# VH-VL binders against Interferon-induced protein 44 (IFI44), part 5

Target 1, 152 residues: Interferon-induced protein 44 (IFI44), of Homo sapiens (Human) (q8tcb0r1to152)
Amino acid sequence: MAVTTRLTWLHEKILQNHFGGKRLSLLYKGSVHGFRNGVLLDRCCNQGPTLTVIYSEDHIIGAYAEESYQEGKYASIILFALQDTKISEWKLGLCTPETLFCCDVTKYNSPTNFQIDGRNRKVIMDLKTMENLGLAQNCTISIQDYEVFRCE
Short names: E, the ipSAE of ESMFold2; O, the ipSAE of OpenDDE; V2, 0.75 times the mean of E and O plus 0.25 times the DockQ between their complexes.

## First folded at step 2 (VH-VL; framework fv_lumrotatug)

Design a3 (from l1 with light chain S30D N93D; at its last look DockQ between E and O 0.05; V2 from the best seeds 0.00; counts 0 for: pae E 5.1 > 2, placed apart)
Fold by ESMFold2, look of step 2:
Structure a3 (fold): chain C 152 residues (1-152), chain A 122 residues (1-122), chain B 107 residues (1-107)
Amino acid sequence: as target 1 above (152 residues)
Amino acid sequence: QVQLQESGPGLVKPSETLSLTCTVSGGSISSYYIHWLRQPPGKGLEWIGVIYYSGSTDYNPSLKSRVTISKDTSKSQVSLKLSSVTAADTAVYYCARDYYDSSGYPLYFDYWGQGTLVTVSS
Amino acid sequence: EIVMTQSPPTLSLSPGERVTLSCRASQSVDSNLVWYQQKPGQAPRLLISGASTRATSIPARFSGSGSGTDYTLTISSLQPEDFAVYYCQQYNDWPLTFGQGTKVEIK
């Protein structure tokens, strides 16, 4: 079980510096533990602040949770996008982990603020959120892999 | 239809603990996020804290050291305790349900209790 | 914490007049904003959520607008039952915070 991060050292340093210089400890990797958000929550709840990193073809995007994920509990979420060496952020606000990691595609068939759909391996966000993160006009972003880190 | 009702003493002495109860009818408190808020007479509202259906809590940092919110699911009750009260704690105290929908991101109050005035005086 | 500032503090108007109330946040709340109406001796009543969405049974004369830090509540034609205090609240971050209120009173 040699589970290692997909982050390059440069991108890891950029993210650490941006989010307060905290050490990133890998908690979850989708390609290893499964792309089901229930498995993610089992491994990532009650870990303090966490950084969710999502890998797409040309993008690294994700979410920083300022407080521990806990079932049914609101957390303050900051979104980010990392393109080359440039990081952009946008404060999403308060949401529960169940809302952030939603799998009900019938209710979310239209654009939403920001949703991580592990079942279909897509990130869905509205145009306003994409603009604030400096991303191109796409409404969905394909997930090649995603990881969650404890920030300590 | 869900209804909320605050109850407790209307007068509390300085330095003592204010204790209030919110009784939820028309539903189970196991299904709701219940908040406490207060409003000093003639002034605006202040959020005190929330208790989640799991029993976890979040508190306003300004009150965190003095506040405890707990629940008793068998009685459908949520309690508020505020220790070491002063005249500044005189207010109408409300319990409220936040609107939670697993398909959205809302955190605002669709059901409120009637409020109960607590006066802190010698 | 996010400070919510309402203006004007008081507004004296007659029935039939248009009311425009302002709410400004100290940082962006991304439309995570609520308007409440409160009459004497009553709890606040939800009017508008998500900056612009009317709650159940709220008349069409109430409308909300704005984005970022600047939000408004408009009552297109003031009715006798609309004389009250109006509060905005943000739900973008902890702690939840309210404006100090705007009192709409009969002239």
Scores: ipSAE 0.163, ipTM 0.711, lowest interface PAE 5.1, mean pLDDT 84
Fold by OpenDDE, look of step 2:
Structure a3 (fold): chain C 152 residues (1-152), chain A 122 residues (1-122), chain B 107 residues (1-107)
Amino acid sequence: as target 1 above (152 residues)
Amino acid sequence: QVQLQESGPGLVKPSETLSLTCTVSGGSISSYYIHWLRQPPGKGLEWIGVIYYSGSTDYNPSLKSRVTISKDTSKSQVSLKLSSVTAADTAVYYCARDYYDSSGYPLYFDYWGQGTLVTVSS
Amino acid sequence: EIVMTQSPPTLSLSPGERVTLSCRASQSVDSNLVWYQQKPGQAPRLLISGASTRATSIPARFSGSGSGTDYTLTISSLQPEDFAVYYCQQYNDWPLTFGQGTKVEIK
């Protein structure tokens, strides 16, 4: 049997519709492949546009990359939050995959408004980003799992 | 069938560099993650590092400053270099394949080399 | 790093007996856990991946279970060829880490 997504049919449909009716193909799943950024980046780079979905206890959030991830290359990133059936988005701007999936803030000194820390199982974002995504200010995003999809 | 084979000197002097080669046959090395591991005599296993499809690497933090892993796709070989060796580096060294099946599930270390003993001694 | 602890260190049993080996992680490894069998003078052999998926050509008497931090390898009926050292290994985070092993020996 193939690796299956944690997304429900409805959530998948909402995400697909929101991002242009594209097909989602599962590339990576933390609970199956591990939460190792090196492996994630190696497997998910050069795959075309990607959709990263992060599962927390009370939230589904993530990032859509309009361009293929490439090491050291900037891609236009759109953040989203899916609450029930409502989806919110915020354009983060240009970001490299290494900074987006950052485990060591000391390695990348550039401030970022959004970081996916798979090692520590947390998403780091500033208050403005949370506000733009419609998330409560006191919201803590602990990563239960994350998935990366090819979006084509 | 995929096969891995370690080769290199079985004896290295202290402070010198341990150099090993893993030759992979029966498949494309570009489609595998190749790991290096070691096992001191009578002890457990330690992970050294990995080289990805792209040629990027990750290393065990305990060895990172001394370890270099590279590959030559034309020769289907992966190399391990461990500098400044001491007696503590005496071990059987293995290369192993990390692969994903057609369903996308990881098959961690489904193929191993036979291992090669490297002794660090004056 | 994630520390893997196996118990017991040694287990003396007779053929036909049920074997239960324990592997505990210092933090959750989300079922990203592998079991290996190693015999003297040989490389480890993959038994179980993903905590519960039996590798190809592995006998049905081997099974893996567990979640979070606690995992178990079970041999339903120990065969003479099963006497060996068994290792667990996590691949949830770098660096990959192994348990210290459990030796299953003949009583």
Scores: ipSAE 0.901, ipTM 0.949, lowest interface PAE 0.5, mean pLDDT 94
ESMFold2 (binder alone), look of step 2: mean pLDDT 90; pTM 0.925

Design a4 (from l1 with heavy chain S56D; at its last look DockQ between E and O 0.09; V2 from the best seeds 0.00; counts 0 for: pae E 11.7 > 2, placed apart)
Fold by OpenDDE, look of step 2:
Structure a4 (fold): chain C 152 residues (1-152), chain A 122 residues (1-122), chain B 107 residues (1-107)
Amino acid sequence: as target 1 above (152 residues)
Amino acid sequence: QVQLQESGPGLVKPSETLSLTCTVSGGSISSYYIHWLRQPPGKGLEWIGVIYYSGDTDYNPSLKSRVTISKDTSKSQVSLKLSSVTAADTAVYYCARDYYDSSGYPLYFDYWGQGTLVTVSS
Amino acid sequence: EIVMTQSPPTLSLSPGERVTLSCRASQSVSSNLVWYQQKPGQAPRLLISGASTRATSIPARFSGSGSGTDYTLTISSLQPEDFAVYYCQQYNNWPLTFGQGTKVEIK
């Protein structure tokens, strides 16, 4: 059974339309299931394409994975930022779930252009990624909630 | 068919650490979320915590400071440790398998151990 | 945490009677509600999940209903083997929480 998404009807439609009119099925919600990325990956791996939506005070951003998340395997990742009714995207490229979802910084110290740290409730990205997504360079992305959807 | 069995000392002294083991058969523990629950005599059920595939854990906030759940995949065992026990920790302790739907949400417990009574007494 | 409250605490009935058990959540659990049956000396047994989905091998006389914060377990015709304690549990939010149980005993 699914809990209620934080997405508004309009935002959901924008995201669906942008990503090929696919259905979004909620798999994980941080405020309900916790913000531990390891737990997230345990539940969200092998679910087919997924859409991760991150809610900040001023921003909705996220990542679309074209393939199922699998431990140690690369997936093609597309980042997005949703501002009002405008959506921007940036192709991050191939990324493993472990690097995308930082479970332990001691295990994965390699800098990435985009990193979701649920434990510390922050998203880390470089200036170029911020620019590509149309985000202000001085903005800080603090995670209020995040949701992962199966995108089929 | 998955089977779970709790084992450990049935008597623990106050302030000591309660230690139990859940042996899982009929499948690899790496394929299951394993929960610990407890039930004081004549009372309801309380969720203690869970250990996931990755070895990560989540605990009931009411017990978090005293609880540690771990697993040994080679032995197909999940362990529960509860420190600083008092009489209030006297209960039948259960390990149970988490059933989750296709979305991965935890739903309910479909397989339970028989439970093991742990009495805290001096 | 979400507090689950069951009522009544005890219900004394005779075989053949209709049973209605209540479970209320302190906040909406969005039908992420499960019912268990527990007999003395045994672990709980799954009856209903998702508020209304009967588990495998559970007799048709058991049914669940409800939404939001209010849920009901119904036994259409109580059988001798149905005398037990019944628990509801939510799995909508961490931590998982149970009701205090309703004991269905023979009159």
Scores: ipSAE 0.014, ipTM 0.611, lowest interface PAE 7.7, mean pLDDT 89
Fold by ESMFold2, look of step 2:
Structure a4 (fold): chain C 152 residues (1-152), chain A 122 residues (1-122), chain B 107 residues (1-107)
Amino acid sequence: as target 1 above (152 residues)
Amino acid sequence: QVQLQESGPGLVKPSETLSLTCTVSGGSISSYYIHWLRQPPGKGLEWIGVIYYSGDTDYNPSLKSRVTISKDTSKSQVSLKLSSVTAADTAVYYCARDYYDSSGYPLYFDYWGQGTLVTVSS
Amino acid sequence: EIVMTQSPPTLSLSPGERVTLSCRASQSVSSNLVWYQQKPGQAPRLLISGASTRATSIPARFSGSGSGTDYTLTISSLQPEDFAVYYCQQYNNWPLTFGQGTKVEIK
C-alpha cells in the first residue's frame, strides 16, 4: 500500500545534503501514479521547493525547483546529475512547469532544451547542458522511472 | 487518417501462446502509444498493456507475468504475446491508439482496430 | 486498482426520452474519465473525454458531468441510432479500468 522511493539510502543522503539538508517527502512516482506529466503537475504544484529525480540506465538526473511550481509561473531550476557518489549541477534558470514537463519539445521549447517527456519516457537536453552535468554526449536519456519530492 | 487492424490465429489451444499483430496504417507508430485490450464475449473491456514510442512497456498487473508487447517500426506493427492461455483468455482482442494532446494527459483511445476473436479451446 | 461501477445494467427507453447513465469510481479519478459507445459487432467509439469534453463529430445531445468519484453521461433526446452499450473508463492511474457497461435498448 505504501509508495516507496527507488532512491538508495546513500543517494537520498547525498541529494538531501546537496540541496540544503531538507527532508524529502515523496509526492509522485511515475510507475505508481502513471507516466503522465499532468498527473505529476496535479500532485506537485504549490508544494514549495521540490526535487525531481529521474532514473535512467546507469545514472540519476533531475531538477530542483527553488520555488513552487505554479501554472504559468516561473521557478528557478537547478539541474543535477548523480553518478556513483558524485553530484554535479547546472543552473538552468527560470522555467515554467509547462516548459519543463512537455510531451512535445517544439510546442514548449526551452532555451536550453531541457525537457521531461513523461508520456514518451524521455529526457531531452542540449549538448551544453549534458556536458556541464558531466554526462555522455547523448541528447536523449530514457526514463525508467521518475519521482518528485517535497523539500521541507 | 490512422487505421489499426489486428491479425492472428482465431483458435489457440490451452497452455499455448496467443500471438497477435496490430498493423498501423495512415501514420507512424513512432509517435503514438499503442495499447492492447480485450473483451470476453458479453462482458466488459480489460486493458492489457501499452507500448510507448520508445519501446518501453507497461502491463496490467493481473497479466504481467504472461504478457509481452513488442514492436517492429519498419513494418508499423505491434505484437501481443500472451503465454499459458486458458479458456478465461477467450475474448475479442483490440489494439488502440492513445489520444495524443499538447499536455501528454490522456490515456484513452480515439482509434480502435476492428477487433479479432480469439477462442481458447477447452 | 480503481473499480468502475456503472448503473443501471440495462435501460429500455423510447426515442425522445432523456437518458442519464451513472459511473462511480472506487476512489477519485479527478475528472480523468472517458465515455465510449459500443454497438454490436463494432469497436468502442469515443464520446466524451475529461468527464465533459465531447469528441469530434459527437452530437450535442451527448453531455458528460461529474467530479471525484461520481460521473454521469446524459443523452438529452434519445435517437434510434443511440441503441448501444455505454462504457466509462478512468485514466487516472494504472491499470486503466472500465465499467461493466450500461445497455441502452430503444423500445
Scores: ipSAE 0.006, ipTM 0.519, lowest interface PAE 11.7, mean pLDDT 83
ESMFold2 (binder alone), look of step 2: mean pLDDT 90; pTM 0.923

## First folded at step 4 (VH-VL; framework fv_lumrotatug)

Design b0 (from a3 with heavy chain Y105W; at its last look DockQ between E and O 0.56; V2 from the best seeds 0.00; counts 0 for: pae E 5.3 > 2)
Fold by ESMFold2, look of step 4:
Structure b0 (fold): chain C 152 residues (1-152), chain A 122 residues (1-122), chain B 107 residues (1-107)
Amino acid sequence: as target 1 above (152 residues)
Amino acid sequence: QVQLQESGPGLVKPSETLSLTCTVSGGSISSYYIHWLRQPPGKGLEWIGVIYYSGSTDYNPSLKSRVTISKDTSKSQVSLKLSSVTAADTAVYYCARDYYDSSGWPLYFDYWGQGTLVTVSS
Amino acid sequence: EIVMTQSPPTLSLSPGERVTLSCRASQSVDSNLVWYQQKPGQAPRLLISGASTRATSIPARFSGSGSGTDYTLTISSLQPEDFAVYYCQQYNDWPLTFGQGTKVEIK
């Protein structure tokens, strides 16, 4: 049995249309491959643009990387939040995969901050980022599962 | 006490290749991402590109067809080559560091070389 | 690319005056903005990062503010050593881009 996405068909089409109509191919799922950022990066580097989708209890959030993740290389990152059919986005800027998928207290206090901590199953973001995404939550969001898709 | 220093010919003929070297001292080149920038006399700064730990590069799209950045880790050096130069390429050329914290790679520059003027003229 | 526009191009002022320098981006850079000071014959010197965070050893008279597309650098009491050209740079997207500079000169 093949690994299946947690995305509903409707949400998948909304995300595809929003990010250029590209085909989404599942590369990584936390509940299957393990909640470890190292495993995520091993599977997701050098894959071209990717879409990271994070499932929380009340909403879907994530990140679109416009360039391949490569070790230590900056990529342009667009954040999004999806609730029902409403999608909000905000450009995070240039970020390396180690920064995006790393929990470091010094990085947490940057002017804009969004970090995915697979090991502790948390998303860390500052109040400005939450507001720009239309979220009403505190600075930490629990990860029920997360998935990464190649966008082709 | 990290120091960067640019070196290379100060005069280059039109249509030839501009070639510069950035020598890094007081630290390990494998700890830094090195950028090249330039500043025409009396004008503002232009970002040229960056070389990463892996040897991968990113270039300003306006220059990418003419630019090569490479490194020699054994000599602690980063090289810039710009082909097919014209008078518009006359500038002070800088190398600069943007790596200070492994968890936050800011794209702004705390350490700069002193700069080297390259004039493109017959 | 993101175009950075600084104003005014030149300011002629006396020591002790308060100055405000403007930097406008063609699209939001979301506080991914730095300020540099540059004196003749020298490399730029980092003043402010993240739009508002003063770099180490930079005097308290320098402050940065702004958001979105509009940013300012303020020098609360201009000192003789502050006469220089000031540049803003964005690091929100490729390519990295700089403003054309504001020259602060002694009247």
Scores: ipSAE 0.196, ipTM 0.728, lowest interface PAE 5.3, mean pLDDT 85
Fold by OpenDDE, look of step 4:
Structure b0 (fold): chain C 152 residues (1-152), chain A 122 residues (1-122), chain B 107 residues (1-107)
Amino acid sequence: as target 1 above (152 residues)
Amino acid sequence: QVQLQESGPGLVKPSETLSLTCTVSGGSISSYYIHWLRQPPGKGLEWIGVIYYSGSTDYNPSLKSRVTISKDTSKSQVSLKLSSVTAADTAVYYCARDYYDSSGWPLYFDYWGQGTLVTVSS
Amino acid sequence: EIVMTQSPPTLSLSPGERVTLSCRASQSVDSNLVWYQQKPGQAPRLLISGASTRATSIPARFSGSGSGTDYTLTISSLQPEDFAVYYCQQYNDWPLTFGQGTKVEIK
């Protein structure tokens, strides 16, 4: 049975148009493959540019990596938030996939600007990142599902 | 405390390959991102490249075709090779540790070697 | 690449004066900006990261501010040991790039 995306046609079109009109190919889906970041990284590394889409109750947010994820290597990351038909973006900068998909926040001495915690089903981001993405400061981003797409 | 020390020939002839070694002490090199930078006399700093803990590398596009960075974990050493050098490659060369080990993502440098001058001259 | 431009190239001041150094990026670096101090014959020393976070053991008289493309390093009261060249560096995108430096010299 083929795994299908949670994205609607319209949302997919908006994301495609925003990120260069590339084709999205589903690589990973949390509700199908599990919410283990290690497994996600194993499947999503070396796949070229990727789009990670996180589904919360009333939010679609995510991260676009301009380069292929590679273990221990920095990639340029653009965060986005899709609200209805409006998309906002914020350049996170250079980030390793391990820090982006991190389960151990104690590994570093300073909090991350953006962290996808599949284990605890939450996204951790600072207030500035929330503001830049147009999200309310009191917004809790619980992960209902996440998907990673290859962008080609 | 982490310490870095550059070593290698201070004089290289044009068209030859510049070779330097960065010896890292006070920690495990396998846990560090090590960068190479250079500074021509009286000028600013230029980033050359980085070697990650995995052994993967990234280079400045301006030098990519001529640069190779590698490491020997057993010796706790990182190597820089710059081929086809010209007078424009005359500079103090630094190896530096990425602050990644302390704070995560940031690509800036908390520990530096003292630098080694390499002069390209016939 | 992102071009970093510092101003002024040279600043002549006396001890006790307030110092303001400018760093401008050709495009936004989203606060992924670091300041270094370099004295003659020495490697650069980390001062400020994330545009405004002072590094360990850096005196409180050093502060960083700014956002987007424009950033400032401030020394509230210049001390004799502060005469040096100061560099800004962005780590928002490859390749990492530095400003050309501002030399703070004694008047």
Scores: ipSAE 0.262, ipTM 0.807, lowest interface PAE 2.5, mean pLDDT 90
ESMFold2 (binder alone), look of step 4: mean pLDDT 89; pTM 0.922

Design b1 (from b0 with heavy chain H35E; at its last look DockQ between E and O 0.52; V2 from the best seeds 0.00; counts 0 for: pae E 6.4 > 2)
Fold by ESMFold2, look of step 4:
Structure b1 (fold): chain C 152 residues (1-152), chain A 122 residues (1-122), chain B 107 residues (1-107)
Amino acid sequence: as target 1 above (152 residues)
Amino acid sequence: QVQLQESGPGLVKPSETLSLTCTVSGGSISSYYIEWLRQPPGKGLEWIGVIYYSGSTDYNPSLKSRVTISKDTSKSQVSLKLSSVTAADTAVYYCARDYYDSSGWPLYFDYWGQGTLVTVSS
Amino acid sequence: EIVMTQSPPTLSLSPGERVTLSCRASQSVDSNLVWYQQKPGQAPRLLISGASTRATSIPARFSGSGSGTDYTLTISSLQPEDFAVYYCQQYNDWPLTFGQGTKVEIK
C-alpha cells in the first residue's frame, strides 16, 4: 500500500543538510500518481516549502521552492544537481508553478530558463542553466521519475 | 452511484462554437477528474482533455488551439468549448470519470455519460 | 503520438466460439493498455486495464495479454451479449489514443 521514495538515505541526508535540515515528507511521485503536471500541482500546492527531485539517467536534479506553490503566485526557486555526493545549486529566481511545470512555454510567456514537462517527461533548460548546475552541454535530460516532498 | 450527464445543443452551425456541460450527480468529485472524449460516427474514440483542481488543463494537441475546458465546482459541472467547428467535429461527445487512487497510474475511464450527438451542419 | 492499430476490422462468429482480437501500438506502451467494449448507442465499457487485469464484474471469459507493441483480447466462449465493437487504448504517452475498433458480429 505505501508509496516509497526512490531517494536513497544518503542522498536524502545530503539534500536535507543543504536545504536547512528540514524533514522531507513525500507528497507526489510521478510513477505512482501519474506524469501529469496538473496532478502534481493538485497534490503540492499550499504545502509550504517543497523539494522537487528529478531522477534522470545519470543525474539527480531538482528545484527547491522557498514558498508554497500557489496558483498564479511567485515562489523563489533554487535549482540543484546532485552527482554522486556533490551538490551544485543555482538560484533561478521567481517562478509561478504554472511556468515551472509547463509543457507549452508559448502559452504562458515563461520568464524562466528551466521547466519541468511532465507530459513529455523532459526537463527543458537553456545552456546557461545547464552550465551553472555543472551538467554536460550535450546531456539529454529526461524524467525517469520525479518526486515532490514537503519540507518542514 | 455517481452519474454523468452531458447537455448542450445537438446542432451547431459551421464556424460557431460548440458548448457542452457535464453535470456530475450522486457522488463526490473530490477523488477523481472528469475528462472529455468524442467519437465521430463510425470511427474510434478521441481524447479531448481535462481540467485539474488547480485550474490548469491538458488538451489533445490535435485540438488544443480550439478547445477550452472549464469547471464550476459549486455546481459540480465541467464544460467544454470547441471553437470554429466544421463537419469534421460531428461526433458523440462523452464526459467520463478518470479516477486516481494511491496505487498508481491507472488512467482509464470507468464511468461514462450516455453521450450527446453534436452535428455540425449548415 | 502513439498510433493504435486493431485487427481484424470485423469478425463474424457464432456463439460459443473463441475469439482473439489484436491491438498493435506504433511504439512500446509497456502494458499501459486498456480494452473497452461498446454496443450501439452506448458508451464504452471498461473490460481490461494494465493489459491483463480484468475490471470489476467482468466475466472470466475475457482475458488480455501481450507486451511491448503487441496486445490481444481473448473471449474464450463467445456469448450473445458479447457481440459489440472492441477498442484498445494506450495510456503510456500523451495524448491518450485509441484503436479504430474491431467489430464482433453474429454470423
Scores: ipSAE 0.038, ipTM 0.635, lowest interface PAE 6.4, mean pLDDT 83
Fold by OpenDDE, look of step 4:
Structure b1 (fold): chain C 152 residues (1-152), chain A 122 residues (1-122), chain B 107 residues (1-107)
Amino acid sequence: as target 1 above (152 residues)
Amino acid sequence: QVQLQESGPGLVKPSETLSLTCTVSGGSISSYYIEWLRQPPGKGLEWIGVIYYSGSTDYNPSLKSRVTISKDTSKSQVSLKLSSVTAADTAVYYCARDYYDSSGWPLYFDYWGQGTLVTVSS
Amino acid sequence: EIVMTQSPPTLSLSPGERVTLSCRASQSVDSNLVWYQQKPGQAPRLLISGASTRATSIPARFSGSGSGTDYTLTISSLQPEDFAVYYCQQYNDWPLTFGQGTKVEIK
């Protein structure tokens, strides 16, 4: 019962090339392991650089962490949107994994420009972030699935 | 083998905060997901919340505004706090451990504490 | 939340009889379904996980089946120690939710 990625060969190749040609190893898949961000963090922390890919009906978006996720520690995050064969990139900056994968927005007083809510199956982002990623302002990102890859 | 034991006051006044402790033995608490559940007398089970390895938590939406779960790794203890209690919060409270297998993180419970009755009464 | 409904509420039987308990989910739980046994004054005991996987030290007379929204716990031959309340629980979505239980009592 091996877990397989939803990424097509082409999409995987595009993502690899864009983020330094590293090997992608699947660490977590929402539809298999569940959509609890706490579980995701427990499995994906301390794994080195990671690529999170979010699948929506008409969109593939995600986040690349240049450093290993660690509890309470900041990692440099790059957001991306993949449309056909074109990648749009936006540097989000330093972000803790808890803020990125947050199920409870009330826990943090600071507004977030990008948040993955696996529990409610949605991505929360502000208009500026949507614009930078080339997404329509009226676009709703409903999470069908998400995957986290180790990048090595 | 893993053992869990609930402890705390058996009587709490309305509007006060219910406070319980789960002591885990037979292993490192950092290696387990610890859950809190409750069961009103003669009724079914209700899930309260979970604390993960990282210390992050998840709560039942019906109780989220009143529930806090934390842990002290050095003492191998998990705490439950439920504020603003009413008679509806009278129940046997359980802490339990999530079963772990190498394939994933199932959210069902293989080890349970004995449970502790908490009665809310003036 | 996913609502779990068990039936019947109470089942009166004699030792040796076959027992069939039903658990229905308000939406598919994709076999992420667990069964517990609870006796008076005791904590629940894990019986079946993943809809059909028997837990360690659980007798072979206990079996689970089903998919989607409909699941069944079967006791092939009821033993005196099997009289208890049985609960189903889904872990497919949050919050985790339980059925209201089925009481298996002696006839």
Scores: ipSAE 0.416, ipTM 0.811, lowest interface PAE 1.4, mean pLDDT 91
ESMFold2 (binder alone), look of step 4: mean pLDDT 88; pTM 0.886

